# VHH binders against Transcription antiterminator LacT (lacT), part 25

Target 1, 292 residues: Transcription antiterminator LacT (lacT), of Lacticaseibacillus casei (Lactobacillus casei) (p24401)
Amino acid sequence: MPKIAQIFNNNVALVDLDNRGQAVVRGRGIAFQKRRGDVIPTKQIEKIFYLANETSRQNLYFLLKNIPIDVVTTTYEIIDVAQKQYRLKVLDYIYITLSDHIYEAYKRYQAGTYQETMVPDFHIQYPAEYAVAKQALQIIATNLGVQFPQSEIKNLALHFINASGEDDGEQVFGKSNEASLSQLVQEVLKRHHITRSHSNGNYYDRFMIHLQYLIDRLQRVDTYAVTIVPEVATELKQNYPQSYKIASEIFDEIKDQLYRSMSEDERLYFIIHIQRLINEAPAQNHSQNDSL
Short names: E, the ipSAE of ESMFold2; O, the ipSAE of OpenDDE; V2, 0.75 times the mean of E and O plus 0.25 times the DockQ between their complexes.

## First folded at step 23 (VHH; framework vhh_7mjh_2)

Design bb2 (from j1 with A33S T105K; at its last look DockQ between E and O 0.52; V2 from the best seeds 0.00; counts 0 for: pae E 3.8 > 2)
Fold by OpenDDE, look of step 23:
Structure bb2 (fold): chain B 292 residues (1-292), chain A 122 residues (1-122)
Amino acid sequence: as target 1 above (292 residues)
Amino acid sequence: EVQLVESGGGLVQPGGSLRLSCAASGFTFSSYSMSWVRQAPGKGLEWIGRIYTSGSTSYNPSLKSLVTISRDNSKNTLYLQMNSLRAEDTATYYCARDRPYWSGKLSYFDYWGQGTTVTVSS
């Protein structure tokens, strides 16, 4: 019998299964006054979402950082319908994009700012996706109590259309960003003719390590932004203009392409690392050499 | 209200060039990445490319040599320059606003224009 591993709310819990697997279970009051370790009667389970592996679990938690469990489970239910009933093949990132979409739409609806979609009708080309989307609306209405207009079918279908494909492997949510960030930074460095050498290898490696830590911080909800004094940034800019320029380019691209919520304070760290990499002398020292 | 309005479509001869525009309103245009998507008659959707807030661009590899995406934030306008057009480029072209979630790679389109039709024919 399923045992509660974690309670998300009164209606949703993570459970350990007898086969050592885990699942998210949903049912009205299923976790009410329950505790970790308690058994959930099978009859109380309305929906069960199996987590096939640790990656699945991690991905769930990744979603839950920003999206309510009810929305997430609704998304899971919709995707299950798509996969099992309509045999659609979808990439795992659909869990993220669809959850976000539903949640944002939900918030707008509640706020009275919901706007009907202007997405063109593609139902002729994508009949299965539209069928799934139609069911998705019903699922959303049932689970979240929101009745979206029929036009929302287009939006929902588009998620399935865009996510169409065969999964070549376990996709860990957020990991793709790591590789992308590293690549992005390396490209910027390359544009500025900064390459790893024997002379700068230590600084280069340190910078890469810093980027890894940055990624970790960005993935954590509680990013204690180290409040760096704005005055330090100004000083660094003045003393190391080239480093500042390169660091800013890196910062802007990361923020633009990967992590929009990145703190401005991270720019300071980039400046320091870049300055070390290129061995930029303080600007004040350049003025003295020109006077001789 | 978020609005995207495409324009510039029409009939063009093979080998010709065309520039499409997308006028954006109802949101801070400069704060969003934008994409172009097209749909040929009887075919599915095809992503053309994206322009980020920084002005950097990403393209469909199959179309990279033929298209250039740009933006004018002062005019809240997105552009698609197409060169050396072929019959296969006949399609309805859509501009879409990108909604990044978690990472730019996981962006989806949250708003669309009505589209503008391009016909390449001799």
Scores: ipSAE 0.707, ipTM 0.884, lowest interface PAE 0.8, mean pLDDT 88
Fold by ESMFold2, look of step 23:
Structure bb2 (fold): chain B 292 residues (1-292), chain A 122 residues (1-122)
Amino acid sequence: as target 1 above (292 residues)
Amino acid sequence: EVQLVESGGGLVQPGGSLRLSCAASGFTFSSYSMSWVRQAPGKGLEWIGRIYTSGSTSYNPSLKSLVTISRDNSKNTLYLQMNSLRAEDTATYYCARDRPYWSGKLSYFDYWGQGTTVTVSS
């Protein structure tokens, strides 16, 4: 019998199953006035989302950091329809992009700021994705109480179109290509003629170590070590335009690799340290306008 | 109201070049990454590339040698330069506003233009 491990709200709970697996269960009032350890009768469960392993559980809680459980289970239900009823093969990152999209659209709709997008109609080449998106509107209306306009079908379909692909194994959400991010930063620095040398090697190596710590913290921890005041930030931008440009390129490319955004304090961290690397770099044959 | 309008398409002979434009309005253009996407007749969507707010670019590796993306923030305009065009480059070309996430794999396009058609034939 499913036993409650955690209550998310009156309608949704995490349960332990008889085979020591876990699942998220949803149904009207199934957790109302219940507590951990109570049994949920199987007849009352309207939807069940099995968590096959610890990775699935970790991925659930990764989404829950920024996305409400009702949106997450709505996303799971839509993807299940795509896979089971339409036999679409989708890559796992759709769980992140679709849940983020639905939550952002939901917030704008509730705030009265929802704007219909003018997405082109691609249904001729993607009939299954459009059929899933049409069902998704009904699922969203049922689960979240919001009736998006028909134009939203095009947005929802694009998520399935973008994520089309063979299952490449379950991925752990939020874990990064740390070596890839470090290499990306080194490539940006190299494009700006900043490389490791004997003259700057001590500072360069310490910078790369601190960069690894920063990257790890951006993926897992949402706290900063140091806060920089706005007046210092303005001064650094004005006085060190090259370092600001390089930091902005790094910021853009890391942001493309990470789920969360980077703050202005994190950008200023890069500006300060890049400027120190520039100051310690060996001279380059970087001279314009030869004089006779 | 966000609006994206592509232009510059038309008939081109094989080996030719074209520059496509995308005029943007209704949002702060300089604050958004932008992408080009194309769809050949009877085929699916193919992402061409992206330009970030910094001016950095990322391209579909299969197309990298054939295309160049640029932007002019003072004119709110995105550009796609295509060279050495082949019959297989016949497609409708769209510009789109995008927000990439997670390791460069994650993206969605919240606003699109209506597209401009490029036909490569002799």
Scores: ipSAE 0.325, ipTM 0.725, lowest interface PAE 3.8, mean pLDDT 78
ESMFold2 (binder alone), look of step 23: mean pLDDT 84; pTM 0.848

Design bb3 (from k2 with Y32H G98S S107M; at its last look DockQ between E and O 0.22; V2 from the best seeds 0.00; counts 0 for: pae E 4.6 > 2, framework grips, placed apart)
Fold by OpenDDE, look of step 23:
Structure bb3 (fold): chain B 292 residues (1-292), chain A 122 residues (1-122)
Amino acid sequence: as target 1 above (292 residues)
Amino acid sequence: EVQLVESGGGLVQPGGSLRLSCAASGFTFSSHAMSWVRQAPGKGLEWIGRIYTSGSTSYNPSLKSLVTISRDNSKNTLYLQMNSLRAEDTATYYCARSRPYWSGTLMYFDYWGQGTTVTVSS
């Protein structure tokens, strides 16, 4: 029988399953006056969301940092429908984006500021996703008490459309691990045709080492804000515009995807590393070559 | 009310250039990343690129050489410069306000414009 591992609210709890891992269970009053370790009768469980592994658990907690449990479980329910009933394959990031979407829409609705979007209609091309979206509206209405207009179907469907694909690996939400950061940075570098070579190998490796240190800093509560003089950043931008551009892209991607609280000072280090990698000459020297 | 209004679309010859604009209102434009997306007739949605609050940009690799995204925060306007246009670039182009948690192929936006149509034809 499921045992409570953590209570989220009166209606939702994390439970330990006998030799089967963990699950989030939802039911009216399921955790009311319960404690950790208490058994939840199966009959009281309305919905169960299995957490397949530790990553799943961590991802759940990641979501819960910013999104109410009711919204999160609603998202899980919708995705379950998509996967089980409609056999849609979706990337794990849909848990984040869809949860965020629902929560933001919910807040706007409550605030009286909800508005329809001009998202294109793809119902012809994506009938399954739209079917899921339609059902999602009903689920949202039931769980969260919000009646979104039918126009919201387009928005919801788009999440499934964009998240379409097979997961090629375990995705950990918000984990600033070296692998995630490195992968992100490498992807950006690749987009700019920056690859490790014999000529830039030393600088490339140094940059990777720097990223490791960055991770360590970001994980440490005591982020000694290296007070970099804002003037230095401006100078670097002027002297090395390409490096600045690439570095800023890296910075922004990291900030958006991994570390929202990352200091702006980190951009400076990126600029320096990128400049070395691409061997960008100072802008003053470029004006002389165009005159010849 | 959040509004995004695209403009600048039209008929252009192959090899030509076009600059699209997106006028934003109803929110703090400078505080949001913005994206351009397009939809060709009978095709799905394609992400073109994104511009962050810092002004840095990210592009679809397939289009990077052909497009430049910029913004003027003082005018609350997003721009898409397109060069060397081809027939396959015929599409409705949309500006969209980007949400956080951008990752990979996921296009996550909360507001869209009505779109502006670009037709590339000889």
Scores: ipSAE 0.478, ipTM 0.782, lowest interface PAE 1.5, mean pLDDT 87
Fold by ESMFold2, look of step 23:
Structure bb3 (fold): chain B 292 residues (1-292), chain A 122 residues (1-122)
Amino acid sequence: as target 1 above (292 residues)
Amino acid sequence: EVQLVESGGGLVQPGGSLRLSCAASGFTFSSHAMSWVRQAPGKGLEWIGRIYTSGSTSYNPSLKSLVTISRDNSKNTLYLQMNSLRAEDTATYYCARSRPYWSGTLMYFDYWGQGTTVTVSS
């Protein structure tokens, strides 16, 4: 019953499952000479990777911008082994980090520039992660045709060690409890003498909530753009130079943390929110209403 | 290629201080967040903290009063200042290159140094 929604190559397709949403399916020749809408017989499917939610779908298309589908499905297969065979609990970002690693290692190996990395041996404390990594070398060799040296086991295991934990992350290696992008923004505001006070607390709290929403939106690949007319952009930069400076510092932090290009529309949207916060400082005169 | 080399470890008395260094090469150091991680003998990995490209820092709450992370982008060097050292701070200390995921609070470490050993004993 799987129907092709998108063909990636002769061996890999995105399918609609009707009652289970979508999945990526892989099998030798499974999409050869087929079209969108065709049914793939279940017996021809060698591997199936369900896209359980929108995050899984977003991660897939984010990866495909720069990483070949065969690397992505190899990563999916390795993580599936980790979860099903070794019962490892891993955070979802491993799909991105492991795919990036395998592809970069693959490119260096093909170019003859692969170098064995000096990574410490942690196998005594992390036996399951090392067992997964050992199988990962075999999976990579089968799917991608490259035989990485045994030392690569350490690199592959490290990705699982880094990503260990549940989604609530009680013991998450590498997770910061004291720093978040919101906290870094608060530090920028503090450097400009903008802190939460009794007199501005309600607006400050709403600003921080809206900031978190903006940050969450910027992390997703399917964001919607907001259009600001050029005259407004020029006016804001010239009339509110302090807000522009503060917004620029904040967006530099966001860009550094998210590795994502910032649009001018996003910057201007943020300037408006900072300008409102600054205007709640010591009161100034308001425009009078014309009345009748 | 990417290289991280820790130094500054050694024997220190309880209550003492040490500054560890990590010399970086093979990448644009100023464009990457950096982290310190340690492993006490027979224990798993313990994240110490990180420093972002902006110079802002984030620390493990259990260690934040003992450590300060800094960087010198002109020297491609990461530092860990440790004060009031205790016997339980005996460990191998690693620097690692950090790459963010999510909102920047979840990191993975794609390159590691070889480690430098700190022993705190009387």
Scores: ipSAE 0.190, ipTM 0.642, lowest interface PAE 4.6, mean pLDDT 75
ESMFold2 (binder alone), look of step 23: mean pLDDT 82; pTM 0.817

Design bb4 (from k2 with A33S S107M D110Q; at its last look DockQ between E and O 0.11; V2 from the best seeds 0.00; counts 0 for: pae O 9.4 > 2, placed apart)
Fold by ESMFold2, look of step 23:
Structure bb4 (fold): chain B 292 residues (1-292), chain A 122 residues (1-122)
Amino acid sequence: as target 1 above (292 residues)
Amino acid sequence: EVQLVESGGGLVQPGGSLRLSCAASGFTFSSYSMSWVRQAPGKGLEWIGRIYTSGSTSYNPSLKSLVTISRDNSKNTLYLQMNSLRAEDTATYYCARGRPYWSGTLMYFQYWGQGTTVTVSS
């Protein structure tokens, strides 16, 4: 008998199953006027999304941090169709990118600011992904009450095209993102001939720790953010050109990875912290041989 | 509204060169990395390369000797220079914003141009 562990809304709840697993269940009014501990009749369940392990549960709550449950279960349903009905093999990050896309599109549609964008038509080469996207449009309409234009099929299909491939297994969201960011930063450093060596290993490791701490702060609201004045930004670029270039490139990698819009203050704050972590000596305006 | 418009495609002879342009609008161009992607007839999408906000580039290893990506932030324009073109380089070429999937790294392209077609034939 499914037993309510958490109510998300009148139609969606997390339940404990008899086999000690958990699932998210959805159905019309399935949790209406119920509370934790109540049993949900199996007949009332319209959709069920099994959480195979603690990793799956952690990933659910990672998504719920920024995305409403109705969007998350809609995403789960679409990806389930893609995998089971169309046999598409997709990488796990699609749960993040598709959920974010649907939620942002939903918000723009509700605000009356939705605008069609021109994404190339790839339907000839990717018929399965387009079939999934067509069905996804109907799933979105049913679950979220929004009728996106038919041109949205191209956007939805692109998520499946881009995520084509297989993982080694279910990834932990958030942790995988942090590991990927560390790898991207190391690739930037390697392009600038900065690699971990036996002689610099402690400094390199401390630098990576400091950078990881800064990345973690960028994913949280900071009520004490420092505003960078324009004179400081100009001075940093002029006096520390190598550090500014490296920091800017690392910032660009992080921005693309996080999908979050960043303010100019956050960008400059991040760049100055990266510059400080690599501790470049100030550049001089005169020849190498000047005495001071 | 984010817009990317490619231009400069056309018919070119084998061994020739061509420079493609991508005009960007609706976002702060200088704040984003940009990519080129192509699709040959009968093939899937192929990532060509990426240019970071710093001006540094990263290329598909199989194409590195053929292509050069550059940008002009004052004109909000991305460029793809292609040299020593072969018939197999016949494709539709797209500019895109975002980090492309390559190997196992996380990626997503939200914004694409309409594409410009390059035909390499004698």
Scores: ipSAE 0.134, ipTM 0.602, lowest interface PAE 6.5, mean pLDDT 76
Fold by OpenDDE, look of step 23:
Structure bb4 (fold): chain B 292 residues (1-292), chain A 122 residues (1-122)
Amino acid sequence: as target 1 above (292 residues)
Amino acid sequence: EVQLVESGGGLVQPGGSLRLSCAASGFTFSSYSMSWVRQAPGKGLEWIGRIYTSGSTSYNPSLKSLVTISRDNSKNTLYLQMNSLRAEDTATYYCARGRPYWSGTLMYFQYWGQGTTVTVSS
């Protein structure tokens, strides 16, 4: 029988399952006047959300730092519907994004400042996600007492659409700066249609390794700032404008989101790596081809 | 509460220019990067560009029109300058706060505006 490990409120508790891990359980009054170690009768459990591993538990706690348990459990319920009923595959970060979205919307609604968003309609392309979103509205209404307009379906569906994918591993919320950096860079590369291929794999991997070293440098107080001659950067910009552009985007993204004190010299390394990665020819060579 | 309100849309002739504005409120505008996105009729959402807190910008390389994103932190306003507009630039334009989340060609933002419609027609 489930034993209370932690009480979140009168209706929600973390329970230890007999040698099967932990779960969040929800039920009206399920934890009322209960204590840690108490048994929760199965009949009182309305919803159960299994935590498959320690990562799941940690992620839950991460969410709970900023989001009310009722919203979090609502999110979990919605995602369960998506996964179990509609067989959607979603990445773990959806727990964060969807919870945050619901909570913010909830707050706005409560404040009387909720506004309908004109998110594009993709119901034709993503009927399952929209179906889930529709159910999500009902779940939200039931659990949180908020009746969002039908236009909210678009927003909710978009979360599932964007989170679509197979989980390649345990995603820990609050990723280390390292994981965040890698992800950030990969996203920039993706925007520029740069993907790892057989032809560029060596350069791609080298770039990723460089990023790892960058993180180490950024974390170390003694940043031996390799004084890169500003002239080199200018030359690279002139010779490899596309590489410079992409590298600058990466640089700006990192500086903006992760490391605000990052040295401008790091841009140079990015340029070099990107140039190799995309095999950009020097700009001077392009002027000769247009004259033919 | 976070609010984003786009304005400046309308009818423009091919080759014309248009400047869109996005008024932001309910948050410290200067502390967030901002993006412009658009949706053409019958098409998916397209990312236009992003301006960072530093004022630096990133743009979609596939854009045919010349675009410039700027911001005025003193006015809590985001701008999109578009030049040499074409028929294919006809779309609803949205401003959004923060980093986009990508899944294929689809993007998610934490906060969206209501959009302003731009029609390019002779």
Scores: ipSAE 0.007, ipTM 0.275, lowest interface PAE 9.4, mean pLDDT 83
ESMFold2 (binder alone), look of step 23: mean pLDDT 85; pTM 0.847

## First folded at step 24 (VHH; framework vhh_7mjh_2)

Design cc1 (from bb2 with Y32H S107M; at its last fold request DockQ between E and O 0.43; V2 from the best seeds 0.00; counts 0 for: pae E 3.0 > 2)
Fold by OpenDDE, fold request of step 28:
Structure cc1 (fold): chain B 292 residues (1-292), chain A 122 residues (1-122)
Amino acid sequence: as target 1 above (292 residues)
Amino acid sequence: EVQLVESGGGLVQPGGSLRLSCAASGFTFSSHSMSWVRQAPGKGLEWIGRIYTSGSTSYNPSLKSLVTISRDNSKNTLYLQMNSLRAEDTATYYCARDRPYWSGKLMYFDYWGQGTTVTVSS
């Protein structure tokens, strides 16, 4: 019998299964006045979402950082319908995109600012996705108490359309591999004719080490944002405009492609490293701030 | 209100070139990556490419030789340059705002234009 491993709310819990696997279970009051280790009667479980592996568990928690559990489980339910009933093949990132979409729409609806979508209608070419989307509306209404208009079908269907494809392996949400980040940075540097040389090798290597630490920090569940004094950023920009430019390009690409939640403060570190790499002299009439 | 308006579509001869534009409003254009997507008659959606906030681009490998995406942040405008057009490039072309959460494999568009139609015919 499923045993509670973690309670998310009165209606949703993470449970340990007899086979040593885990699952998220949902049911009205299923976890009410329960504690970790308590058994959940099978009859009380309305929905069960199996976590196949540790990656699945991690991905769940990734979503839960920003998205309420009720929305997440709703998303899981919808995707299950798509996969099981309609046999749609979707990439794993749909859990992210669909959860985000539903949550954002939910918030707007609650705030009275919900607007109908202007997305074009593609139902002719994608009848299965639209059918799933239609059911998704019902699921959303039931689970979240929000009745979106029929026009929302287009938006929901689009998530399935865009995520169409075969899974090529386990993917960890919100994480990029070290190689991807390093490669990205090196490509930017190369575009600016910055390559490792005998003269800059020490600074180059230090920068690469910094990137490794950054990766480690970004991959951690509990990432502490580095707080940097805003004045320092301004000063660096003024004193080292070329470094700032290159650093900003690196920053933007990382944020766009790999880590959307990366703090703006990370740019400062990039500036410092780039300045050292290119040996940019301080602009005239500005004091050099070497405090970082 | 976020708005995307495509323009520049029309009839073009095979081998010809065409530049599409997408005018963006209602949001900070420079802070968002943008994509082009097309749909040929009777076919599904095809992602063409993306331009990031940094100006870097990513393309569908099948279309890389055909297209160039650029942006002018001062004009809040996205561009799609197409060269050596073929009949198979006949489609409605859409601009879309990206909402990236992941790597380049993520396809998440939160806003779309209404599209502009390109017809390649002799």
Scores: ipSAE 0.715, ipTM 0.901, lowest interface PAE 0.7, mean pLDDT 88
Fold by ESMFold2, fold request of step 28:
Structure cc1 (fold): chain B 292 residues (1-292), chain A 122 residues (1-122)
Amino acid sequence: as target 1 above (292 residues)
Amino acid sequence: EVQLVESGGGLVQPGGSLRLSCAASGFTFSSHSMSWVRQAPGKGLEWIGRIYTSGSTSYNPSLKSLVTISRDNSKNTLYLQMNSLRAEDTATYYCARDRPYWSGKLMYFDYWGQGTTVTVSS
């Protein structure tokens, strides 16, 4: 008997399955006037999405930070069609990219600002991906009440084309350049006459390690959002202009290689933490090339 | 309206070199990462490489020694230099704009050009 662990809305809940772990369940009114611990009769469940492992749970929570549950379950349903009906082997990042795409397209459609993109037709070489995309359009219409134009099939298909394969080496559209982040940071520091030397090597190496941890935290799914008022940035520029400039340039050099888009508040958060790392050096002249 | 227009394709001899251009309009070109993708006749898509807003590049390992991607932000133009061309390099070549919300390992292209055809034949 599915037992409610969390209610997302009147129609969607997270449930504990006695011997099968957890699942997200969707059905008309299945959580209406219910609470944690209540049982949902299986006859009332219209769709069930099993969370087979910790990765699946982490993906769900990551998506729910900014994407409504109804969009997420629509995405899960589309991917289920791709895997079960069309036997597509897809990489897990499609849950994120497709959810984000559908939600952004949905918002533009509701606002009357939806714009068709110029995407070439690749259906001859990718018939399964296009078939999934065609069904996806109907699933979106049914679940979200949005009739995207037929040209959207090409965009949806590209998500499956890009995600097809069993590992990152089979991706069509390229791979991350994570190994180059250190090089980008080092080039910024070099522009400000900061290089690793025998006299600063201990401090330089700690700075690079702490910066890598900061970058890793920025990319994590479970980071809480932060709001920073613009006056903080003004004060930092005025009081610590060189360290602010260095931090801003580091952010600008690496931002396109980060996993997710960053808000202005997240940019300020990142800059403040880099500036703090720069300023944790001993009382030495920061303009000298052999200290950090 | 965002527009990407490739040019510079045509017939080339095996072993030759060719530079393709992609003229961009309708957006702030210098603020977007850009990619080249190709499709040989009857084949699927093959990613060639990417240039970030910083000017840094990333290439398909199979093509890295054969291609160079560059950009001229003052002309809103993306370039693909290809050397030592072979018959297998015959394809339609597309330029594409990266969507900003993707970073790190994941990329998505929201606007594409119509493509320019390169034929490598004696």
Scores: ipSAE 0.377, ipTM 0.753, lowest interface PAE 3.0, mean pLDDT 76
ESMFold2, look of step 24: ipSAE 0.293; ipTM 0.680
ESMFold2 (binder alone), look of step 24: mean pLDDT 84; pTM 0.835
OpenDDE, look of step 24: ipSAE 0.519; ipTM 0.799
ESMFold2, fold request of step 28: ipSAE 0.148, 0.176; ipTM 0.612, 0.590
ESMFold2 (binder alone), fold request of step 28: mean pLDDT 83, 83, 83; pTM 0.832, 0.834, 0.835
OpenDDE, fold request of step 28: ipSAE 0.530, 0.634; ipTM 0.804, 0.850

